# VH-VL binders against q58428r495to569: the designs that were tried, part 30

Target 1, 75 residues: q58428r495to569
Amino acid sequence: SGGKDINYIEVNYEIKKGSLFPPGFVDCNENISYNDEVVLIKDDTFLGIGRALMSGFEMKKAKHGALVNIRNVKS
Key: E = the ipSAE of ESMFold2; O = the ipSAE of OpenDDE; V2 = 0.75 times the mean of E and O plus 0.25 times the DockQ between their complexes.

## First folded at step 19 (VH-VL; framework fv_regdanvimab)

Design r1 (at its last look DockQ between E and O 0.93; V2 from the best seeds 0.83)
Fold by OpenDDE, look of step 19:
Structure r1 (fold): chain C 75 residues (1-75), chain A 124 residues (1-124), chain B 110 residues (1-110)
Amino acid sequence: as target 1 above (75 residues)
Amino acid sequence: QITLKESGPTLVKPTQTLTLTCSFSGFSLTTSGMGVGWIRQPPGKALEWLALIDYDDDKYHTTSLKTRLTISKDTSKNQVVLTMTNMDPVDTATYYCAREYYDYYSGTDAFDIWGQGTTVTVSS
Amino acid sequence: ELVLTQPPSVSAAPGQKVTISCSGSSSNIENNYVSWYQQLPGTAPKLLIYDNNKRPSGIPDRFSGSKSGTSATLGITGLQTGDEADYYCGTWDSYRRGYVFGGGTELTVL
């Protein structure tokens, strides 16, 4: 979808405000940079927005620590 | 009973390489969520995290010393080895190894069991 | 460079309550679980609090942890002479991709 052309992060769970950790991470745009605003999606559905705590490239490798600060969740 | 114990030289000359071994028992680095980290503490100063190796052989190093640090594990011996090159008097400290328990799913991350530490003095 | 900031020292009389603050940032405290460590004089550190506010077995409920925003707080009630020690906060830093400790706080029991 068109959403994958932006700073997207695909997750595998119903998110809530807080931290995204590696187990909930599926994929992302590698061009995401630290502190970028990101869109969280699941199955092509918008779930919310957050702030990247590392680059997209690093997120794909990360096994420790939070990846994204989830700021807003779609209600 | 979970235990960790540091071993290695207590006196190192400047520019030499320090090799410390952490021998542990009561747990295995083949177990998911297990890791062993190294933390040092100069006399009268704060704790400083140096490196971490986990059950999946992932390695992490403090950025400031990354080029000088190497961490490895021998699962069969229940040992973790830290190597630090080009030692300097400023590296004089008590060096601790500690078990890091982290839960991949919850994000839990803490050093829950510590060795007693070994004091390393760097002096000519 | 200290990534986590703690007051260098705090003091109180026996029976009193003290709090130790730990100030960080979005890459560490705000989004990662905070731990606290107690280091008695001449000893190795001991895990005191993990996951922001959980106590390992054997740690009395006089010790408590909390987190809000980019700051964490250790609380000690019913202060005892045996609580005299250095206390360190610690957490994973997502940006640095490593664990970080605070500068430590020396607690003196008056």
Scores: ipSAE 0.851, ipTM 0.946, lowest interface PAE 0.5, mean pLDDT 95
Fold by ESMFold2, look of step 19:
Structure r1 (fold): chain C 75 residues (1-75), chain A 124 residues (1-124), chain B 110 residues (1-110)
Amino acid sequence: as target 1 above (75 residues)
Amino acid sequence: QITLKESGPTLVKPTQTLTLTCSFSGFSLTTSGMGVGWIRQPPGKALEWLALIDYDDDKYHTTSLKTRLTISKDTSKNQVVLTMTNMDPVDTATYYCAREYYDYYSGTDAFDIWGQGTTVTVSS
Amino acid sequence: ELVLTQPPSVSAAPGQKVTISCSGSSSNIENNYVSWYQQLPGTAPKLLIYDNNKRPSGIPDRFSGSKSGTSATLGITGLQTGDEADYYCGTWDSYRRGYVFGGGTELTVL
């Protein structure tokens, strides 16, 4: 309970379809697995859906390469 | 005026450790976005990326060889060193060092300047 | 193990155009920038294309790059005998946390 089991990715900007790189990343559920569908949020607002390119644990450490394939953006 | 040059032994016996040095000039590993990587190429075969060290001392190694590879830098000497343990005849290759340019914000990532390579033969 | 797939060889006559493909995945080509490298016989590789489609200074505009989905393409127009070389795609792989090269493509101009 409490929302911690949701595959969320918190970002710091208004996203577009494409790739999320480390500068745009804020935080995530560390238990996300490679290729999981993820929900992108900013300030508690749903922004879109993507697919993880690495585990959530690795995302929190990554400084190099794309973290998420952003597939759909809320219009 | 940017150059990289590989140096080290050209003949190594099986089981020995190979130590290669990349000496470079015209840039510094204290500059944001700069890195140095190692790539090898067996005779007549494809390029194989081995390892990378950046200005921030982050290190990356190809997964299949991670336990055999160590990469380090001495920024005051403009040098990067690769060691590879337990050499085997299949490791016979030309070894290149190359400058890696990585832009944190855009994600640009390329090996833009290469050394001439040094050929290492692993044989009894 | 080969992560990026290229055709082993391609050939064409002087003045013609060729394309060289590079197939990968979501963790590499699709979401990271692709570079292309030229290796002339007996020499070190040279950066030819970066950021999918940009040319470093000194690379003529008859070399071009593009990307769609998990595939990248190098285009060479106005082929010259001096273009005979091996060509490699390369990119970061986010899942493997390392750089990967394609298997290389031998271009013959005949």
Scores: ipSAE 0.755, ipTM 0.926, lowest interface PAE 0.8, mean pLDDT 93
ESMFold2 (binder alone), look of step 19: mean pLDDT 92; pTM 0.952

Design r2 (at its last look DockQ between E and O 0.93; V2 from the best seeds 0.83)
Fold by OpenDDE, look of step 19:
Structure r2 (fold): chain C 75 residues (1-75), chain A 124 residues (1-124), chain B 110 residues (1-110)
Amino acid sequence: as target 1 above (75 residues)
Amino acid sequence: QITLKESGPTLVKPTQTLTLTCSFSGFSLTTSGMGVGWIRQPPGKALEWLALIDYDDDKYHTTSLKTRLTISKDTSKNQVVLTMTNMDPVDTATYYCAREYYDYYSGSDAFDIWGQGTTVTVSS
Amino acid sequence: ELVLTQPPSVSAAPGQKVTISCSGSSSNIENNYVSWYQQLPGTAPKLLIYDNNKRPSGIPDRFSGSKSGTSATLGITGLQTGDEADYYCGTWDSYRRGWVFGGGTELTVL
């Protein structure tokens, strides 16, 4: 739960290195800014780290294009 | 077979508004993943994306021309209309409409079918 | 401004191989699918490659696409005179929230 107090992105799938697209997006911290490092979580579980390709506010509206570059995935 | 065809004036005076219509067949903008975009190309220059409208009526515009561009669709007529205000000689170009096929889940997208384009000259 | 950068021109003799590069950034090429378009003289662009490396029906396997990092590459083997055209890369830009194209590459067959 503490992860939601930082630059978190909640996803609905088991991520892999690459791009997060809107279908896999659930929610995020609106305070995320472009190029911020973000934490990817699912069901309050840490999944990995990425870099935001837009603000959190924009992610919530986005229906096209990659939202996050997923750089590291927890193994 | 999928086809798109641009229509509208080929000569526009400066400051006037350009209205172009893209008439298409072989697909519907009610179908998920379908979109229609406008791309222009000044003589001897590169392609420039202008706008895109999709099946869900989401609209996208190039930032530099956003205030001048309006894109809309009439699904019943299989038409997409682009309006560009305050035309200038620099806007002289061949204007293309093209179908964008977008897979929402995979992120896959491309302009897979293009119209032949219509040449628009802006001159006093 | 050009968001995607291509060499303005490339040339080779028939039968040879050429590559055309397309350089972008994290907001476009790195994270979104790249497509390539062929524009023969006096004609509309034609989709040549989509999803980085896939060929539409009718496109010969002489044409190939690849992507690595913030760059994409179009490869053409067995160059033919009919390949003489302009080639454009394109992709979605997540930051700009729109499509972007390269400046185009003029391919001349010697």
Scores: ipSAE 0.816, ipTM 0.939, lowest interface PAE 0.5, mean pLDDT 95
Fold by ESMFold2, look of step 19:
Structure r2 (fold): chain C 75 residues (1-75), chain A 124 residues (1-124), chain B 110 residues (1-110)
Amino acid sequence: as target 1 above (75 residues)
Amino acid sequence: QITLKESGPTLVKPTQTLTLTCSFSGFSLTTSGMGVGWIRQPPGKALEWLALIDYDDDKYHTTSLKTRLTISKDTSKNQVVLTMTNMDPVDTATYYCAREYYDYYSGSDAFDIWGQGTTVTVSS
Amino acid sequence: ELVLTQPPSVSAAPGQKVTISCSGSSSNIENNYVSWYQQLPGTAPKLLIYDNNKRPSGIPDRFSGSKSGTSATLGITGLQTGDEADYYCGTWDSYRRGWVFGGGTELTVL
């Protein structure tokens, strides 16, 4: 069902190309693997595309270091 | 104002457990963003990060040595302790402790103050 | 195999400029802040550059840092014989969940 099948990462801010760090992270599909392509969303709105720097399971508990390399941002 | 100093045995035998203490002053591990890490350097070789403990008691260990390393802190004594099991002659190195300053919100991250190091020799 | 790759050595004459490269990956250099450390002979490392390009108090502006993609560069201008040292890049690695350092670069001032 829906969101769980997509490599989504939910954020709390309007992103820029660069790095997603833990304070901006809200939730994600925990089945994401390292280096997977991911979609970044806010309030179910597509914001851009990135690559995972760790698994989704690890993102949910991470407190240190970048989580995602944000490669493309919807203008 | 800020200092760190390593202490512990300078000679250990193979298979023994090494325990090193980092005693520091001028900052507290109760302060947000503060951490203490351990970095070693074999004679004539590169720096190798070993472990880190932060103010929030999160602990990190280099993957290759994770099963041999334990890091802990005593914030009331301003000390961090590193334990490394099953020592081998290849572990002969100078061991440094250093303060890690990490800003959770910006991601700023560096080892800004280093101890003088303590040399540990592992031989029979 | 080192996670961060640096040239083993570099050299230049007094007064000249040198650059030291540090190559890594998206999990470290590209997405996390890079710092550089100077280790003078017989001494502990000292923070030289943090946050990719910032100098701590007391570091002269002839030391500079930059980052592009998965590579970082330390620049040193106006070389002095007192700059002879080993230089290390370092950063957090998100995949490994820990710090990584480069193999070090020995700077010789000829």
Scores: ipSAE 0.778, ipTM 0.929, lowest interface PAE 0.6, mean pLDDT 93
ESMFold2 (binder alone), look of step 19: mean pLDDT 94; pTM 0.957

Design r3 (at its last look DockQ between E and O 0.94; V2 from the best seeds 0.84)
Fold by ESMFold2, look of step 19:
Structure r3 (fold): chain C 75 residues (1-75), chain A 124 residues (1-124), chain B 110 residues (1-110)
Amino acid sequence: as target 1 above (75 residues)
Amino acid sequence: QITLKESGPTLVKPTQTLTLTCSFSGFSLTTSGMGVGWIRQPPGKALEWLALIDYDDDKYYSTSLKTRLTISKDTSKNQVVLTMTNMDPVDTATYYCAREYYDYYSGSDAFDIWGQGTTVTVSS
Amino acid sequence: ELVLTQPPSVSAAPGQKVTISCSGSSSNIENNYVSWYQQLPGTAPKLLIYDNNKRPSGIPDRFSGSKSGTSATLGITGLQTGDEADYYCGTWDSYRRGYVFGGGTELTVL
């Protein structure tokens, strides 16, 4: 389905398990809710799976604290 | 030497507005990663975080108290001001200001330097 | 309900070791850095541990910190009567968009 239906988070680097902080964040679906499963993507390439620590709306504005708990990273 | 000092009234009446000033030296709130927060502690009870303002004027408030709190800064005077409306006897506490050092890139975060605190009693 | 929970008190004899736990969630302890604060009677808190396990200058290495999942632990070895204090964990909470402290733990050296 269209881009708005997918809980994507676009990042600017090759991730590893742990936390996504604001410097690594590029963009996301603003309709993500707290605790949603999310797909981490760079240049349309799947990187891994995480859980949102805040809404997508807040992620776009956040400068403080972790945004995502990164659970799984593609080998 | 980095120091912070709280000032303001020590006795307020119920329903009044409390205004506290944090005066600091040895750092500037124009420096990236610097912030000043307010924490209170009722007699014999736990620390309670109230609010934080950082170098780029982002403000954060305790969810339970945010309708009563306003934080602001005057960078030229090295001061941060907390205003708390509609004071009640349960707000009797020691109020601290403290420097928060936050590293945007690593996410490192701590209140590393604390003021001595000022005790505010709310009573008729 | 407290966001971060700590035991209300712990005690041990001089020279012994003690641990103080701090339990939270994914939005705080698990994904943000944990600090510990010591508050001696009648004094302001001071930073004891930052970044989960680092000591500021002047804090002896008998104080240690660790974190696993949503739980953090302060360890104190070689207990001294001067260690009698309240200890607080603290961390940023991403969901609440603010800082949170634990309820505090009173350490008694018997």
Scores: ipSAE 0.772, ipTM 0.932, lowest interface PAE 0.7, mean pLDDT 93
Fold by OpenDDE, look of step 19:
Structure r3 (fold): chain C 75 residues (1-75), chain A 124 residues (1-124), chain B 110 residues (1-110)
Amino acid sequence: as target 1 above (75 residues)
Amino acid sequence: QITLKESGPTLVKPTQTLTLTCSFSGFSLTTSGMGVGWIRQPPGKALEWLALIDYDDDKYYSTSLKTRLTISKDTSKNQVVLTMTNMDPVDTATYYCAREYYDYYSGSDAFDIWGQGTTVTVSS
Amino acid sequence: ELVLTQPPSVSAAPGQKVTISCSGSSSNIENNYVSWYQQLPGTAPKLLIYDNNKRPSGIPDRFSGSKSGTSATLGITGLQTGDEADYYCGTWDSYRRGYVFGGGTELTVL
């Protein structure tokens, strides 16, 4: 979808405000940079927005620590 | 009973390489969520995290010291080894190894068991 | 460079309450679990609080932890002489991809 052309992060769960950790991470745009605003999606559905705590490239490798600060969740 | 114990030289000359060994018992680094980290503390100063190795052989290093640090594990011996190159008097400190329990799913982690530490003095 | 900031010292009389603050940022405290460590004089650190507010076995409920935003707080009630020690906060830093400690707080019991 068109959403994958932006700063997207694909997750595997119904998110809530807080932190995204590696187990909930599926994929992302590698060009995401630290502090970028990101869109969280699941199965091509918009779930919310957050702020990247590392680059997209690093997120794909990360096994420790929060990846994204989830700021807003779609209600 | 979970225990960790640091061993290695207590005196190192400047520019030399420090090799410390952490011998542990009561747990295994083959167990998911287990890790062993190294933390040092100069006399009268704060704790400084140096490195971490986990059950999956993932290695993490202090950003400022990364080029000088190497961490490895020997699971069969229940040992973790830290090497630090180009030692300097400023590296004089008590060096601790500690178990890090990490919950991959929750993101929870902490150093829950510590060795008693070994004092390393760097002096010519 | 200290990533987490603590007051260098706090003091109170026996029986009183003290709080120790730990100030960080979005890459560490705000989004990662905070731990606290107690280091008695001449000893190795001991885990005091983990997961922001949980106590390991053997730690009395006089010790408490909390977190809000980019800051964490250790609370000690019913202060005892035996509580005199250095206290460190610590947490994972997502940006640095490593663990970080605060500068430590020396607690003196008056």
Scores: ipSAE 0.850, ipTM 0.947, lowest interface PAE 0.5, mean pLDDT 95
ESMFold2 (binder alone), look of step 19: mean pLDDT 92; pTM 0.951

Design r4 (at its last look DockQ between E and O 0.80; V2 from the best seeds 0.68)
Fold by OpenDDE, look of step 19:
Order: C-alpha cells, then sequence, then structure tokens
Structure r4 (fold): chain C 75 residues (1-75), chain A 124 residues (1-124), chain B 110 residues (1-110)
C-alpha cells in the first residue's frame, strides 16, 4: 500500500498517545531515522502519527525502551 | 534471595586491562526479562552506567567507552564478566553489578538488585 | 544524547517534604520509564522508585514518584534523618540504547 512507501510503522494493537514499545511493534521502514515523523498503521489502516526514537533498523531488533513517541491518534 | 557480588583486582596499573566478575544467585540469566549491568562510581561522583547483558545475550555498552568494554555471561556459572582495557587513573571507581529487570510487555526497566560494589584503584 | 539533570543538593528539616527533580534533555525521558535510586552513605544504591511512580516492596509510601513530559520528580514526605543520602534518577535511552543516570542529588536532613 501507499502507506508502506513512507516512514511507516506497523503495530499490532490499538494505539494511544504515549509510547510504542517492542511488544506492540510488528514492522517498519528501515529507512526511518531518529526523530523522523512516522505513520503508525495496523492491518493497512492508519492509526496515528509519531516520532521515531531510533532508526527503523534499530527498531526491528530493539528489546529495551520506547521505539516511538505517539503524538497523534486518529479519532 | 537474590544476590550479586563483584570480584576482581582492586588495584590496576595504567594501560592494564581490568577484569571484573559478577557472581549472582537467586535468579537465572536464562529467564526472560533478566539482565545484568555494570555501573561505576568514581569517588564523590555520580553513578555511571557502563554495560548490560541480557538473557538473550544481547549486549549494550556506554558509547564513550564502547571500544574499551566487553561484557559476557556464563549462564552455567551464574556469572557476568566485564573487561575494560587501557585503564587510566580516571577509571578509579567503585564498580557495581546489578540485576536489570525489564518487562518486555510493559517496558518496565530498572536495576532492582545491586551488589555491594568493588573498589578499583588505577595507579602506577 | 540524553542527559538527566538533577539539582546537586536539597535540604529540609525532619518531618518536612522535599522534592527532587529530574529533567531530560530529550524526548527519551518522556517515553521511557524513570527509576529512582537511594544511596545511603557508604552503601550501594537501592531501587526506590520504578516505572515512574511504583515502589518496590519495603519502600515506605513516604516516597513517591511522578513524571510529566520530560521531567520526573521524587517526593519525600515526613523526612527522617535516615533519608539523608544521594538520590539518582535513571532511565533507558532509546536512541543510544543504554541506561542513563542523573547527576545525583545530595539530600541533607537539617
Amino acid sequence: as target 1 above (75 residues)
Amino acid sequence: QITLKESGPTLVKPTQTLTLTCSFSGFSLTTSGMGVGWIRQPPGKALEWLALIDYDDDKYHTTSLKTRLTISKDTSKNQVVLTMTNMDPVDTATYYCAREYYDYYSGSDAFDIWGQGTTVTVSS
Amino acid sequence: ELVLTQPPSVSAAPGQKVTISCSGSSSNIDNNYVSWYQQLPGTAPKLLIYDNNKRPSGIPDRFSGSKSGTSATLGITGLQTGDEADYYCGTWDSYRRGYVFGGGTELTVL
């Protein structure tokens, strides 16, 4: 989908404002860089916007700490 | 009861390599969410995190000392070893090992049990 | 790089309340859980608060933690002489992938 061509992060839960941690992480664009704005999606559905706290590459292997600051959630 | 204890030389010469061992009991580094970290504290100064190794053998090091630090574990012996190369008098400190307990699902993360520390002096 | 800033010292009389602040230089502290550690003179640090506001078993409810934005706060009510110690905040740095401690706060009971 078009969303996966940008800075996307796929999650496995209904997000809320706050932090994305590894258990909620499914996949992402490895090209995401620290502090990038990212789009959070679930099952190809837009859920919200956040800011990356690390690169996409690092997110895929991270076990500690928050991955994304979730700033806006689709209402 | 959970315990950790640091052991190793208390006196090291400059340029030498420091090897410290953390022996622990009451938990296993095969258990998910378990980790062991090293923290040091120079006399009269603040705590400084150095390194961490977890149950899955993932290793983390403070960036400023990454090239000098090596952390490893021997699960069968319940030991974690820290090596620090090219020691300098500025590295004089009390070195602590501590258990890091983190909940993968919640993101909880803290050093909940500490050893008593071992004082390492670097001097010619 | 995440830096946690604490006041170097605080003081109060027995029975009083004190607060110790922990301010982060980046959004990491906003997104990660903050812990607090108490270090009595000549002893190893002890976990005092975890997950921003939770107390381990054995820690009295005189100790409390809170976090708002990029700032965390440790509160101590009913101050006792035995509370005289150094206090450190700490949190995981997601970007650097490591743990970070604050500079520490020396609490003196007058």
Scores: ipSAE 0.514, ipTM 0.906, lowest interface PAE 1.0, mean pLDDT 94
Fold by ESMFold2, look of step 19:
Structure r4 (fold): chain C 75 residues (1-75), chain A 124 residues (1-124), chain B 110 residues (1-110)
Amino acid sequence: as target 1 above (75 residues)
Amino acid sequence: QITLKESGPTLVKPTQTLTLTCSFSGFSLTTSGMGVGWIRQPPGKALEWLALIDYDDDKYHTTSLKTRLTISKDTSKNQVVLTMTNMDPVDTATYYCAREYYDYYSGSDAFDIWGQGTTVTVSS
Amino acid sequence: ELVLTQPPSVSAAPGQKVTISCSGSSSNIDNNYVSWYQQLPGTAPKLLIYDNNKRPSGIPDRFSGSKSGTSATLGITGLQTGDEADYYCGTWDSYRRGYVFGGGTELTVL
């Protein structure tokens, strides 16, 4: 139901494989669970795939530690 | 000349509440990236991280002890206080406070300066 | 149950080298920076390595760190009897929202 069911994470930069830390995070589906596969987007453009290192609810509050393991980058 | 020093009771009875104070100098918890954490070490055993409070008043606690731990700071006194409820003989340990340096943008994170520790014995 | 696993002990002769491993997971070692701490007998721990492989000022280059995937390694070359200590890895764990230490490794210099 709507776009909210997709495990999206919005970022503010062009990603690379590795770790997403809080400064690069913009928003996400808060219903994401630990270890879920997630899609990384910027300005509605698909950037890649990763795995969540915490819940989406916690990502929105986090100031410390990596949020996502970025596994694949599209290009 | 950054220093931290732990203070509090050295003998506590089971079920009592332990209050430890970390008094520090040479840095301020108003400075971005600064934090103070508590780590304990039972005799002959490994280090165990307990809790952390940072300049932004964010608090973190080890999951297994979260309901027993409270951490707070008084930036005007350069002090951080740890309270641990319902003490038990297994909590006998040396308790350290240490400065945490965390760089928000890089994610760099380490305990770079440690206090000498204070030994707390829990016995009836 | 420890989150980070280290061998309980390692040993080597003076002048030799030794490595100490630290095994973890994606929520800690793989995606967060690793530090190593040295604890000489009867003393508080001291930061030895930070950011996986960087040395604080005053730490000799005989000490090195590296990381691959969910595993980190401390290397010590030119072993001296003064290196006899316990060594701990440590890192932030994103899932647990807290810091974790390994179980420690006792280094003996023959």
Scores: ipSAE 0.777, ipTM 0.930, lowest interface PAE 0.7, mean pLDDT 93
ESMFold2 (binder alone), look of step 19: mean pLDDT 92; pTM 0.949

Design r5 (at its last read DockQ between E and O 0.94; V2 from the best seeds 0.88)
Fold by ESMFold2, fold request of step 20:
Structure r5 (fold): chain C 75 residues (1-75), chain A 124 residues (1-124), chain B 110 residues (1-110)
Amino acid sequence: as target 1 above (75 residues)
Amino acid sequence: QITLKESGPTLVKPTQTLTLTCSFSGFSLTTSGMGVGWIRQPPGKALEWLALIDYDDDKYHTTSLKTRLTISKDTSKNQVVLTMTNMDPVDTATYYCAREYYDYYSGSDYFDYWGQGTTVTVSS
Amino acid sequence: ELVLTQPPSVSAAPGQKVTISCSGSSSNIENNYVSWYQQLPGTAPKLLIYDNNKRPSGIPDRFSGSKSGTSATLGITGLQTGDEADYYCGTWDSYRRGYVFGGGTELTVL
C-alpha cells in the first residue's frame, strides 16, 4: 500500500500466471508506464510480478482488455 | 434475426465530411455486452478497424484517425452514426458496420454480425 | 504499419490442410482473445473462430484455432474450393485501446 513511488497494482483476488483484466483490478500507481515491471499486491501482501500493458492512468479507467501480463506468481 | 445495414453517400469530394449510419435490428444497444463498430476496407486491401461504441456509451477510435472520427448512437432508433472529417481519395473504401460482443468478466471480444458494406468513393 | 502480421497468401490442394499464422505482441494476441474472420469474394467478413479456439454455430469443426505466446494459428482441414477467401485475425490491443486486424491471408485452393 504505502510507498506511492513503487509500481504497484492492487488486485481483489489470488492471481495466476496470465492476464489481469478489469474485474480483478482495484487500484494502482498512476505513474506506471506501458511495459513497466509492476508488483501485484492484495491486502498489502506481495502476490507476483507483471508487465504493464497500458499506463497506470489508463488502467484506472479501463473497462476493456487486459491490463497486465502476469509473469510470476509467488503464492 | 440480427441484421445491420450501412447507409450514406457513395460519392464525396475531398475535404468533405462523411456521415455514415448503421441501422440494425434484432438486438439493442441497451443490452449489456452489445456494441457496434465500424471497419473499412480499401479496394484490394486489408480490413481496418475505425471505431466502436458500446451499450455504456464508451467510445474507442483507431489512434491514427482519432481526430477525424466521431461515433455516436441513438438507441431509440437502433442506429449508430460515424462521421469522418476531411475526406481524401485514400479514404475510398467499403465501410462496414458490425455488432461487437464483449463479456466484461471473461474478456470475450468479437464481431459476430456484419452489414453488407457500403462503398464510398472520394473523388473530385 | 500493421500490428498483426499474416502471410499474404497460402495455397493447398482440395482435401488437404493448411494453417494461417498471425503474429502480434503482448498487448494484443498474448493477453487478449483472438478471433478469425473469413471473407469470401465480394462479401462481408464472417466470424469463423472466437475466444482463440471456439466455433460459432454453423462453422464446421474442420476449422480450428489455437494460440501460443504472441502468435495465433487458424487451421483448415479437408480443403474445398468454396474455402477460397481472405482470412483475417483480429483481437483487442490494450496499449492502443482499440481492435486490430491482421493484414489478411488469401487462401487459394489449387
Scores: ipSAE 0.809, ipTM 0.938, lowest interface PAE 0.6, mean pLDDT 94
Fold by OpenDDE, last read:
Structure r5 (fold): chain C 75 residues (1-75), chain A 124 residues (1-124), chain B 110 residues (1-110)
Amino acid sequence: as target 1 above (75 residues)
Amino acid sequence: QITLKESGPTLVKPTQTLTLTCSFSGFSLTTSGMGVGWIRQPPGKALEWLALIDYDDDKYHTTSLKTRLTISKDTSKNQVVLTMTNMDPVDTATYYCAREYYDYYSGSDYFDYWGQGTTVTVSS
Amino acid sequence: ELVLTQPPSVSAAPGQKVTISCSGSSSNIENNYVSWYQQLPGTAPKLLIYDNNKRPSGIPDRFSGSKSGTSATLGITGLQTGDEADYYCGTWDSYRRGYVFGGGTELTVL
């Protein structure tokens, strides 16, 4: 996983611009707050940047709805 | 054929608790992706989502009424019950239950079947 | 609480096209699928559009949905008198962790 002090979200796929839904979610920093900028990572590799649509704590238990607006994907 | 039907009192006094039951057929809340929600509509006003319960017994409530709302299910009876405490004349509305379809993997989420609604009047 | 904004009313003559807008935010319309519901006078709502632009069985292709950014649009072509109804947009709100509806749009066929 990423650094504990960064707003990281670990995902299980390569991601595209759009929305992150729970199936693609693996883990995150619980300190993430709504509207925070977040770093999306997979296997400790940076994938892109998004905006949190809820807190990290909520993301870990969320089943409905998008978790993150994926804004930038590393090419 | 999928059907939902609301039942309960049509007249409630202020401060009393409203209990509504949604009886459904044609589907089961043991099926993944299935949920039942409650939506109300005051006379001449817009739809207002109140609460939702899904196949995993996860419950969701509108924030403004969370302290007053309780939603539960009896899967064996194909029923969902909504309770709303401390009723007020402003809560007068037609109350609908509706089936929610949610696809965990695609993110699809909508109400595809609705009951006919039951009109609840709150009055002294 | 009104989270999604719709025009209160629209009108057109039979055979014409109308559009109904639904404005939201990042936590709802932008990132979650939008649905539309038709409510004929004195009846329960009926699902009209789901997943932004898909029609359930029985819904004619005169009805269409689209989404861009934080806004969604319902289109109705070949307007018929039977289309006179209230129309509501709806979607999941990720931040509020619940479903939300628009304020509804009354469609009058002139």
Scores: ipSAE 0.901, ipTM 0.960, lowest interface PAE 0.4, mean pLDDT 96
ESMFold2, look of step 19: ipSAE 0.805; ipTM 0.936
ESMFold2 (binder alone), look of step 19: mean pLDDT 94; pTM 0.959
OpenDDE, look of step 19: ipSAE 0.857; ipTM 0.952
ESMFold2, fold request of step 20: ipSAE 0.797, 0.806; ipTM 0.937, 0.939
ESMFold2 (binder alone), fold request of step 20: mean pLDDT 94, 94, 94; pTM 0.961, 0.962, 0.962
OpenDDE, fold request of step 20: ipSAE 0.896, 0.898, 0.899; ipTM 0.959, 0.960, 0.960
ESMFold2, last read: ipSAE 0.808, 0.802, 0.799; ipTM 0.938, 0.937, 0.935
ESMFold2 (binder alone), last read: mean pLDDT 94, 94, 94; pTM 0.961, 0.962, 0.962
OpenDDE, last read: ipSAE 0.899, 0.901; ipTM 0.960, 0.960

